# VHH binders against UPF0159 protein Ta1429, part 12

Target 1, 206 residues: UPF0159 protein Ta1429, of Thermoplasma acidophilum (q9hib2r271to476)
Amino acid sequence: EKVRLIKYSNEREEMQKVLALLMYPFAEDASGIISRIKAMELSEASAILERIRDLRKNRRMKVGRPFEAVNYVFEVTTNYGAFRDLQRHRFLSIVRKPLTVSYGFDVPPIIAKMPDLSEEYAEAMKDAERVYRIIKERYGAWIAQYAVPFAYRYPVVFTTNLAEATYFIELRSTPQAHFDLRDIAIRMYNEIKSVHPSLAGIIKFV
Below, E stands for the ipSAE of ESMFold2; O stands for the ipSAE of ESMFold2 at other seeds; V2 stands for 0.75 times the mean of E and O plus 0.25 times the DockQ between their complexes.

## First folded at step 3 (VHH)

Design m7 (framework vhh_8fcz_2)
Fold by ESMFold2-Fast, scan of step 3:
Structure m7 (fold): chain B 206 residues (1-206), chain A 122 residues (1-122)
Amino acid sequence: as target 1 above (206 residues)
Amino acid sequence: QVQLVESGGGLVQPGGSLRLSCAASGFTFDDYAMNWVRQPPGKGLEWVSGISWSGGSTTYADSVEGRFTIIRDNDKKMVYLQMTSLKTEDTAVYYCAKDYEVTYSGEYFDYEGQGTQVTVSS
């Protein structure tokens, strides 16, 4: 439930849009492209996308600007630190709720490996949660959010496009990536693949 | 899994009273603030009232302050909206919602139930 795909468009229509944009520089005008693309079968469009995938030799080679036209809206439930890192990857936050304690918290791996620090960390979280609930009772959620430690998870709605999602997933699914971001990247890939199996094929280095 | 079932709506004359009920199941009821939101014909959702997880704090939209009272019974997993001095402007589908939090865009949380119709007309 950490990553949920909320909004996407029909795959065939998105593929037609990407292919039209890829063909546009080589055409005299848009009318011939529109006619050709509408007549194209899904299998033919998928074959073209596979060829584009094969042309990318490494993660440094971007998928190209036409893939920026494929848009996704995700709800991501994660801690504030991971949220800040997602914003670096051109995930535009359009809706968020106030910070909250309702979705649990993440213990940094270095602290989790140290029993004494892990216990102290958990106690600090319990104390913060108690303060949060008191403030929320008296002043509401928007004021109470200032008592929420950065370790707590909360849902944020992001928009992104397929090109940026590809960059993020390929970068953050590697073994060297921070665990929280790797988990998000893999879940995001699986969500895209479930609704857009052909378009997901351009995400090559996962 | 989460279920909210609203009831108690109907046709009432201006100045009348109604009590709406919301029966909750599928979640730990006393861990969550509860809200009433409404959708007038042809308009978007409007937040009406909220009650904290314990029932110790309540809030109301300016349009209903002093006329409506939100109550919860944690033992029965129920939330109620007591409406008095009803006006034609109160005509709407009323929804129960499991969250007190205001969205960043200014839109309140998604409603959770199917709603109950309140019509104030002479």
Scores: ipSAE 0.000, ipTM 0.081, lowest interface PAE 21.2, mean pLDDT 78

Design m8 (framework vhh_4orz_3)
Fold by ESMFold2-Fast, scan of step 3:
Structure m8 (fold): chain B 206 residues (1-206), chain A 121 residues (1-121)
Amino acid sequence: as target 1 above (206 residues)
Amino acid sequence: EVQLVESGGGLVQAGGSLRLFCAASGSIFSDYDMAWLRQAPGKRREWVALITSGGSTDYADSVKDRFTISRDNAKNTVSLQMNSLKPEDTAIYFCVAEVYIEGDSYTFDYWGQGTQVTVSS
């Protein structure tokens, strides 16, 4: 699967955490905040998040630091070129294996629509796979990774928070964005929305 | 709306160093991705260095290992440290904000006035 959400926390607990952090700078008593949050109906909490969503007029108005407390672990399987672009975002922990030919490769859409170029592209990939296997047998996977074309896919595990995910999704889901990253951004949004439908509402510009 | 002012440009001999500064005012600076672009006489504008609001950096291949971008959110400034300067680095350097991807390229919402960097051979 291209994008998989592999770790997240309970939505009600995450919402309570965000609301407590939002209220803390303006409160006299931390105990009062905790009691208020515990007594809050889910619908009331969701209404507060909707108000915060409404106050953001564009992507440049950030959701604020309290949303950094909501954490996600994703596995993304994509080509090395797209992964290089993902690295430009502030994801806290990126874990990957050496580049490999085991997960297939992506053919750019324009090339895929041209049968002769598509065949030539596939043959070039097979040539690269032969070189990769020779180097891997003699020198191991870590050295062999340098023979892997950028078109080949590999899985990457990274952690992010809701604020950084909002920034990434809103930036990369625009129609003009690079197609690989746009697809990843939309899938990440859908994964977050599936487990945290109320918190996902803060991601406004998708 | 953010206002940008560049400084630090000048004339320098090949192999020398310069540090450019960009001062921002208006909106909350820490919310913006910031970048440096340059335009040499008779050539297209080209992207040089990028720093996100989160602190991640990226560089064009032509300046990699020679230039370093940094930011100071408390002072609303972005700096570009330029080492091992070459005559090819001669250009007007622009500080820009509001980076986003458009197809395979970056686009920017705010531009400064630019600062001239001239590297003699």
Scores: ipSAE 0.000, ipTM 0.106, lowest interface PAE 18.9, mean pLDDT 78

Design m9 (framework vhh_8pnl_2)
Fold by ESMFold2-Fast, scan of step 3:
Structure m9 (fold): chain B 206 residues (1-206), chain A 122 residues (1-122)
Amino acid sequence: as target 1 above (206 residues)
Amino acid sequence: QGQLVESGGGLVQPGGSLRLSCADAGFTVSDNYMAWYRQAPGKERELVARIYSGGSTNYADFVKGRFTISRDNAKSTLYLQMNSLKPEDTAMYYCARDTIEFYGDYVEFDYWGQGTRVTVSA
């Protein structure tokens, strides 16, 4: 599984939290906020989120800070090069293993369509695996990781929030995005949408 | 659909008073966050006063102590009482209604009226 959503909270509760935070900066009397939020039906909250979606005219208009309060924990298995780009989106790594050869490797599309280069690429990867195994046997996995080419996949567990996920998904789901990141972005969107269909609506430019 | 209709504008001398009204035939005024905006010739539209769901009010610094926003739920009408009017208050005045009370770091209103003209001069 390339992308797996492993932790999320109840959608109704997350929507109530976002709405309370949206109301807070403009509230003159805070005493009614909790009562109003508790009484709000999911359909009413969804209508408010759709209105907020309509206010964003392009992906450069960020969703507000209240959406940072909705948290997700993902496990992503991808090559190290793609993961370096993923990390630029302010994701926090919770659990990380040393780089490894156990999850296979990715061949860049330009190389994959050229049989001779694809075969040479795979041979080079197998050679790196042999070196990795020798170093691991003698010095352990944390030293051996430095022999692992960027093409090799490894799993990482990270936390993100809905605002950062929106930024990542909208940026990386475009045709101009690197294919590895585009696949990850679309899978993350589908995972969020499957558990939080109303909140996923804020991710407008997919 | 709702429609907002402003009235009560006119010509008044400095120091005079006017009461603007905004009739909302489509929605109950008490259900919504509502505001008065104004736009003077050659200037940007600016917030004058607002009333929140539940009745709390807020005012721009340049009208504090002189203007009062209120609403009458039985008449479905929003008011702006303007006292001690100054030449600087000359503008087209608009009322606005939102179907939600707040959204994000910016507020956009779902419905706007056509405006009512206020001129303060001798």
Scores: ipSAE 0.000, ipTM 0.104, lowest interface PAE 18.9, mean pLDDT 77

Design n1 (from e10 with D54G D55G S107D; framework vhh_4orz_3; at its last look DockQ between E and O 0.01; V2 from the best seeds 0.00; counts 0 for: pae E 21.8 > 2, placed apart)
Fold by ESMFold2 at other seeds, look of step 4:
Structure n1 (fold): chain B 206 residues (1-206), chain A 124 residues (1-124)
Amino acid sequence: as target 1 above (206 residues)
Amino acid sequence: EVQLVESGGGLVQAGGSLRLFCAASGFTFSNYAMAWLRQAPGKRREWVALITTGGSTDYADSVKDRFTISRDNAKNTVSLQMNSLKPEDTAIYFCAAYEGDLWGYTDEADYDYWGQGTQVTVSS
C-alpha cells in the first residue's frame, strides 16, 4: 500500500491563498488584503494557522472552506476494497488503471496471523491470477478484470484539497478505522507534511 | 430493497426522556456503522451519534452524557436513548447507515442510506 504525492504547489503561495480567503469576508478590499499577506513573514502566516488549529477542539470541527484552495494529486496503490471506501470521500476526480494481477495482493491482518489459512488464501489468489491471464489472452484486459479478487492492488490517481484531505485523514487514522484506510490516511498525512510542513499543522487529529 | 424506518418520536417536556428506534432491512446490518443525525428548523443537518460495526460509540458534544446510542445486530435495530432533553434538541431525527466504519467528523454525503426521519419536540 503505497501513497505518493505527485502534484502540489509552493507552500508560501498556498498559505497566502488560504489567508486571503480567511480574511476576505472582513475586508474592505481584496487587493489590500493580498498586499498585506504578500508582505507577511512566513512566521506570521504560520502563527495564524496555529491559532486556527488551536480553535479546532475535536476532529468533527471542519477546517473551513478556505482550505479547499490548496490542491493535491495523489497516487495510491491499494486493494479494491480500500479503493471502494476511498471513493466515498469528496475527491475531485478519481481514475484508475484496469484491475490487474500485476501489483500483488494484500493479506488481511487476521488471516496473516494464521499460517495455514494464509497459505490457503494465497493459493486462492494465485488461482484467480491463472484465470485472469486466460481470460485476458482470449478476451482482453477489460473483460478479464471480472476475475480479479478485491485483495489485489491497483494504482489510483485522485485529486483532493487540504480541507477534504484533513477530513479524510482525521476520520480514517483512528484505531477503529479499517486497517487499509488507516494506513492510507497516515501515509497521506506524512506526504503532505513533507512538502507543506506549515499547512500540515492544520491536520490536528492524526 | 434497503429500508431504514425510524420511530419513537414525539412531544416531551424539557428534562424528559425519549427513545428513538430505527429498524433496518435489505442489507447486512452487522457490516454497517449506524448514526443518528438531526435537523432543526432553518438549520443544517448535524451529526448526533454513531455506533461502529464493533459497537464503539461517539457523540456530538451537545448531547454527550445525555444520549446513548445502541445497536442490536440480531434484530437489525439501532436506538437512541435521549435523557435530560432540552428545547434545543427539537429537530427531525434521521437514522443513517454507512458500509464499513466511520469515526469522528462525518458529512451528510458519507452515508449510504437514510430513514425518513422522526420528529422530536421538546417543550419548555
Scores: ipSAE 0.000, ipTM 0.093, lowest interface PAE 19.9, mean pLDDT 83
Fold by ESMFold2, look of step 4:
Structure n1 (fold): chain B 206 residues (1-206), chain A 124 residues (1-124)
Amino acid sequence: as target 1 above (206 residues)
Amino acid sequence: EVQLVESGGGLVQAGGSLRLFCAASGFTFSNYAMAWLRQAPGKRREWVALITTGGSTDYADSVKDRFTISRDNAKNTVSLQMNSLKPEDTAIYFCAAYEGDLWGYTDEADYDYWGQGTQVTVSS
């Protein structure tokens, strides 16, 4: 899979943490807020989050610091060009494996529309794979990675929080974003929505 | 004040055993998942083992079947039994706590509280 959400926590617990942090400045006592939030039905908590979503009129209005309390770990398998762009988002912590030919390669959309050129592109990538395997056998994987074209994919693992993920997703899900990053952003949104449907509502501008 | 205090580190021969302890105070220990992470010289901190609030355990592949994490909620302690130690296990070992439960691989961004670390050195 191109985007996997590999670590997250229970949504009710995460919602309770966010609500406690949002409400604390307006409370006389933290213990009273925590007790009320623990007793709160999921539907009531979701309604509060929906009202907070409604207050965001555009993507430049950041979600608040309380949403930094919700953390995720993603694995993304993407080409090296897209990986470099992903790295520019400093709010993400990124760890990667060495470059390899084992995860296939991407064909740019304009080339994919032209069958003869797409075939020629794939043959060039397979030639690079043959060279990589020869170098790897003789000199090892670290040296062989120099023969890997940027179109080849490799997995990266990164951590983020809901506030930072919202910013990234809303920035990169626009039609004007580079196609690789837009696809990653939309897939990240869908993964979060699948496990945290109520919290995903804060990601408004997708 | 929240404190996590590691102990039991030291020098041990390859193939030997060592038991680390972490004493916790200043929070409701039973509500927290507990973990051990380690940092070798020049490397990033890496996850070693995790024990949930309910006592379920998970381990990094590199230590599976050699290390055992356990907790004692009555004494507010977590321990790491390390058997069949190898030179590559040499690192500073940190105790960490997360409110709620975690599963799978984690790193330092996931944890609320940290200990100061204890050195484990495994000689050839």
Scores: ipSAE 0.000, ipTM 0.084, lowest interface PAE 21.8, mean pLDDT 82
Fold by ESMFold2-Fast, scan of step 3:
Structure n1 (fold): chain B 206 residues (1-206), chain A 124 residues (1-124)
Amino acid sequence: as target 1 above (206 residues)
Amino acid sequence: EVQLVESGGGLVQAGGSLRLFCAASGFTFSNYAMAWLRQAPGKRREWVALITTGGSTDYADSVKDRFTISRDNAKNTVSLQMNSLKPEDTAIYFCAAYEGDLWGYTDEADYDYWGQGTQVTVSS
């Protein structure tokens, strides 16, 4: 599975947290916020989030800081290049397995467009797998990982928040985005929407 | 200080040709893939062409067979030869540098350095 949502919190509780943070600057005291949250129906909370969605006119208008309080843990299986890009989007790598040849590899787009180079690339990958297996048998997986080309996929566990996920999904789900990142962005959106359908509504430009 | 400076833009009639240049300084040019991206009025930036450190090229479908990207590592320049220009090619053209792993060059967010752009206007 390319993208798997491992950890998330109850949607009602996350919505209450976001709304409390949104109300804080305008409240007389914290007890007033707590009382308002306790009295709030899920439908009322969803309507407020939908209004916030409507106020964003384009993807350059960021979601507010309160949405940084909603956290997700994802396992993403992809190549080294995509992994570096996720780090650029402030996804924190929590844990990963040693680089491996077990999950296949991706051919870089420019190489894939050249049939003869694509064939040579595939052969080079097979040669690298042979070297990897020799080193792994003699020295173990952690040493052998240094023989794994950047094209190979491996699973990495990342943590992110709803604000950063919104930025990533909206930026990388466009038709012009790199295919690997677009696929990850769409899968991430679907995972969030499946567990947090109301909060996923803040992700407008997908 | 890193700088990318575009030149060669201007006005041209449909069917005409134009050549854009980008002069790079402040970084090791030969270690970077170079690209051209464009932004039409009211539109998002779109990737147009890429040339890798090894000289391999890639083009957006809309410009394929009309545009040619090239580089000169001795002069730290990249150029874009634009032939058979169409009104739809009207845009600000940006030079950008990518310390490439070959995965993200069609995505504007992955570029390391950007020029300020040069205007290209194609009349009918």
Scores: ipSAE 0.000, ipTM 0.396, lowest interface PAE 11.6, mean pLDDT 84
ESMFold2 (binder alone), look of step 4: mean pLDDT 84; pTM 0.856

Design n10 (framework vhh_8pnl_2)
Fold by ESMFold2-Fast, scan of step 3:
Structure n10 (fold): chain B 206 residues (1-206), chain A 121 residues (1-121)
Amino acid sequence: as target 1 above (206 residues)
Amino acid sequence: QGQLVESGGGLVQPGGSLRLSCADAGFTFSDYEMAWYRQAPGKERELVARIYSGGDTNYADFVKGRFTISRDNAKSTLYLQMNSLKPEDTAMYYCAREYDEGLPFWYFDLWGQGTRVTVSA
């Protein structure tokens, strides 16, 4: 898959953590928070998150710091150009390696619609792959990476938190965003929603 | 969450054989390069063998000709056939998902418990 969530925690535990942090400024002491959180029904916790969602009137109103405590590890397989744009979003990029030809390439949509140009494009990519393999065999992957066109995909792993993910998804899911980043943003949203449906509700402007 | 589970280790005499297996719960197994690493007491983990998504293989010099790595994408399982075992092969053996070379997912604590191989009389 182009976007895959590879590490996350149990939703109930993450919700309890977020709610404890949200309640902390209003509590006389921390012991009262623990008791209240343990007694809280999942439906009640979800209602609180929905109320917080309702209070955000637009994308400029950021989610609070408590949501930074919910962590995700994503693997994204995308072309190098899109990856450079992704890196600008304050994700902690954990894995960086030389560019490679092992994961295929993206055909620009305008070229994909023209069969003759699409064939020529694919032939050029296959030529680049041959050059890459020759250089890699003789000089190693570090030198060979310079033969890899930016159209080629490679996987990257990064960590993010729910607040950062909300910012990225809401910003990059707009129609004006570059199509590669928009696709990544929507897929990240769907991955978070599939494992954390209640917490994903905080991502309002998708 | 997608942790790897190694099995097949044991005690064997020098010259013997073992076959290690690694089960991957990840549904994208076929998209990954897979590798076997080993770690002897007091030493760092070292690469033993790697198999790419397309089936090509790469081996550490100290196992070439003796070990064979293979994969079964339908079963999401990685194998290491170990022949002509030597006392120096004694270690905990770990499997790893990789991107196409480079750092395996161990950086994220995705390692299994490993499987112990002991080669001694």
Scores: ipSAE 0.000, ipTM 0.120, lowest interface PAE 17.6, mean pLDDT 78

Design n11 (framework vhh_4orz_3)
Fold by ESMFold2-Fast, scan of step 3:
Structure n11 (fold): chain B 206 residues (1-206), chain A 120 residues (1-120)
Amino acid sequence: as target 1 above (206 residues)
Amino acid sequence: EVQLVESGGGLVQAGGSLRLFCAASGFTFSEYYMAWLRQAPGKRREWVALITSGGDTDYADSVKDRFTISRDNAKNTVSLQMNSLKPEDTAIYFCARDDLGYPYEWFDPWGQGTQVTVSS
């Protein structure tokens, strides 16, 4: 699976946390605030989130810091170049895994349009994979990873928050965005929406 | 501490122009979105113009094509050029920083604003 949501919290509890931060940003009594928010009608909570969504006129208007408190852990399987672009959005990698040849590789679009180069590219990948297997058998996966070309896909686990996810998804889901990042952005949106349909409403421009 | 000081308001006849200034201090100005809001007597505050840290701009429909927002990061200043002013533009104008993405209407402005009065 290209994008998988591994870790998330209960939506009602996340909404209560966001609302407490939104309505009482300078308060010192966290326990009392949470009790007040828990007593709030669900319709009131939903109305506040809808109002915040409506106030955002375009993707350049940032979602506020309270939404940074909603955290997600994703596993994304893509090539190394795409991972470097994800890091520009302050995604934090949690788990270190060695690069591998087990998930296939991506052919850059410019090369894919040229049949001769595409075939040569595939042969180079086969050669690298052969070298990888020899090294892995003798020295293990951590040493063998250095034979893996950047074109190969591998899973990376990273943490993000709802505010950063909103920024990334809205920026990278546009038609002008690089295809790999656009696909990842749309899949991340769908994963968030599947578990947090109310909070996902803050992600407006997808 | 964050400080925003608005200036440049005044009395002008319909069809005239004014340029408003906002001097910012107490934060890294170049990293924040900046906005102009206004509040007419007896009305709610409304957003009129936005400029991103990257210089992209956006405007409320009521002021589109008449107002231009700009910024000078070297001077920590955001400006609003107001052309073809109408009596309905009469309001106190406030400079605002993108503060946690909260709705601007939920918080008092940092500055006292600058009064713009447009006579018919």
Scores: ipSAE 0.000, ipTM 0.107, lowest interface PAE 18.7, mean pLDDT 77

Design n12 (framework vhh_8fcz_2)
Fold by ESMFold2-Fast, scan of step 3:
Structure n12 (fold): chain B 206 residues (1-206), chain A 122 residues (1-122)
Amino acid sequence: as target 1 above (206 residues)
Amino acid sequence: QVQLVESGGGLVQPGGSLRLSCAASGFTFDDYYMNWVRQPPGKGLEWVSGISGSGDYTTYADSVEGRFTIIRDNDKKMVYLQMTSLKTEDTAVYYCATDEWSYDLPGYFDLEGQGTQVTVSS
């Protein structure tokens, strides 16, 4: 599975948290805010979030700090090259596995469209797998990882928040973005939307 | 952050030759597949050529196969496009790009460099 959402909180509670943080700078009674938000109907909260979504006119307008309070834990399985770009988005890695050949590899889109070159690419990967297995048998997986080409996939678990996820998804879901990152961005969007359909509405430019 | 700077373009007569250069910085250059793409006047971007991180594998669009050669120098973090037998149809702004095109903004694609203009005309 390329992208798995493995930890998230109840949507109603996350919406209440975001709305309380949005209201806090403009209210005198902090206890009243919490009581008001807890009593709010889900449909009312969704309508407020939809109005906030409408205030963003383009991807460069940030979603705002209150949305940093909504947290997600993802497992992403992708090639090492793509992971370098993911790390630029300030995702916090929780756990890594040694690089391995067990999750397959990605063929760059240009190469994948050319049968002869794709076959040469696959043969090169097969040769690297042979070397990997010899090293792993003799020296273990942590040493063998140095023989794994960057085309091979491996899983990493990371945390993000709704504001950073919105930035990443809107930036990387465009047709011009690197194919691997675009695919990850769209899958992350669908995972968030599946568990938090109202909050996912803030991700406008997908 | 990925930074790419193209150079080497100019005015050339049909049948002439030209070498374009792309200087890369801000990323681990030899891990990335590099591409040349072009934008002819009034048209969209079209892919021209690509080269693997190692430099061992190259690909070309049918329209340039046999006429263009893509080369990279990983020590210098450079990609080159050697163009020969140029045709008027090759007139375009040429851009260097990774598999990951630079950052998008609403309404346009942000190519890191300004590109380099190639004009094939007598």
Scores: ipSAE 0.000, ipTM 0.093, lowest interface PAE 19.1, mean pLDDT 78

Design n2 (from e10 with Y98D D101Y Y105D D110Y; framework vhh_4orz_3)
Fold by ESMFold2-Fast, scan of step 3:
Structure n2 (fold): chain B 206 residues (1-206), chain A 124 residues (1-124)
Amino acid sequence: as target 1 above (206 residues)
Amino acid sequence: EVQLVESGGGLVQAGGSLRLFCAASGFTFSNYAMAWLRQAPGKRREWVALITTDDSTDYADSVKDRFTISRDNAKNTVSLQMNSLKPEDTAIYFCAADEGYLWGDTSEAYYDYWGQGTQVTVSS
């Protein structure tokens, strides 16, 4: 599995947006909030987020609606089974490329444990790739996708927000989660942390 | 077999021009977005230019207004016209193909196919 963060906004601007939404219910007007937020140092904003993190005692305590305002676009390359499970989460939108053989395939665990069966499986996949390439060359990728076995990985692009990402990562990073989704969850966490180290702090149970 | 073969690299003096070509075979070229990326010694690969299946183009800020990417679907080629070359443009340039939605900086993108690269050296 391959996870790539395609689109994100500047961390300072996203933090200012979250803090403004957190302050709004307690303020008399929006102009005062905007002035306060613009004057706030990054370190002060990070300290507030750390306090919010500390108030969450378990995964069932939600981070709150203001964090829905921080948006990310991810590309995840995964097999059909994992994609089916991803679709059960409340991501804002999901778009995929045509099914393809360009990203490799996953061998089912039961088959992977048997060397002779694993070799036969790999040969069958190589045969399917030859057929796929012939159809793609003649009729294009959209027609060729119907020849792609479900074992093959393909890229999925989806938009999520920090609140939903926190829920997904904390739920799916456990050992009991689907194997592929656990890997995806941990990689998504690392991608968010690499670009938004302060905001990533809200993801507590990973 | 799938192949992407770059050509047109070489040595040129600052202010000069080079045109890189990438010849594609083994897939339906017109269904793929094509990109040029480069890697300087000791640096990470960085995206340079992108052209989509509908001929939309995008460029890294460092090369905008100096480089022009184009494609010829009849010949299965993508080219990169490099003008006003600077010593900092010295790198190995790679052609890459992807069947999907590419936008903006694709330095970290997973591409379906890669060429082996062609060396561009710009002397002062």
Scores: ipSAE 0.000, ipTM 0.102, lowest interface PAE 19.2, mean pLDDT 81

Design n3 (from e10, 20 letters changed; framework vhh_8pnl_2)
Fold by ESMFold2-Fast, scan of step 3:
Structure n3 (fold): chain B 206 residues (1-206), chain A 124 residues (1-124)
Amino acid sequence: as target 1 above (206 residues)
Amino acid sequence: QGQLVESGGGLVQPGGSLRLSCADAGFTFSNYAMAWYRQAPGKERELVARITTDDSTNYADFVKGRFTISRDNAKSTLYLQMNSLKPEDTAMYYCAAYEGDLWGYTSEADYDYWGQGTRVTVSA
């Protein structure tokens, strides 16, 4: 699986948190806000989120800071090039395992268009995998990672928040975006939507 | 961990009243948000009323002003007082419990415990 949502919180609790933060600038006392939020109907909460969605006329109008309070932990399996681009967003990356050959490899688009070079590229990858397996058997995975070409995919765990996820998804889900990042962005959107259907509504320009 | 058992249903004339009860024998009642759901034949279950651990209440628009949810923690019993009953209120009524606080119209999946239901028929 290229994108997997590893950790998230209950949607109702996250919505309560966002709504409380949204109301805070307009109230003198936080306790009154909490009482109001706990009594609020889900339909009323959803209407507020929809109103916020509607106020954003384009992707340059960022979602507010309250949405930074909703956190997600993702595991993304991708190649080094895509990972470099992913890191330019406000993700805190955690790499739990050394580079590996277990998740396959990607063929660069220019090479994929040329059948002879594509096959030669695949053979080179298979040769690198043989070297990797020999080193791994003798010296372990941490030494063997130095034999892994950047074309191979590996799992990366990172943490993001709903505001940054919205920015990334809206930026990278366009038809013009690099294919690997577009695919990751769309899958992240679908993962968030599957667990937080109301909050996912703030992600407007998908 | 325990069972929820509803009672108080029956046949009543339009404009009549019924009081439903939900008894619990297996958990600390005051730690749970409680709700009444109903399901008419051939329809999906829908939220009627909810009460949180701090006794905040929430009602579906179609029962506001007619139904009142309450609880007695000492008796471990949840109540639904139903006034001005209409034929449209005819349904099986279910009690549900969630450990913690909930608000509004929640998914059935959010509730940890469900009763077997009590039938309410409003007919002339």
Scores: ipSAE 0.000, ipTM 0.097, lowest interface PAE 19.4, mean pLDDT 79

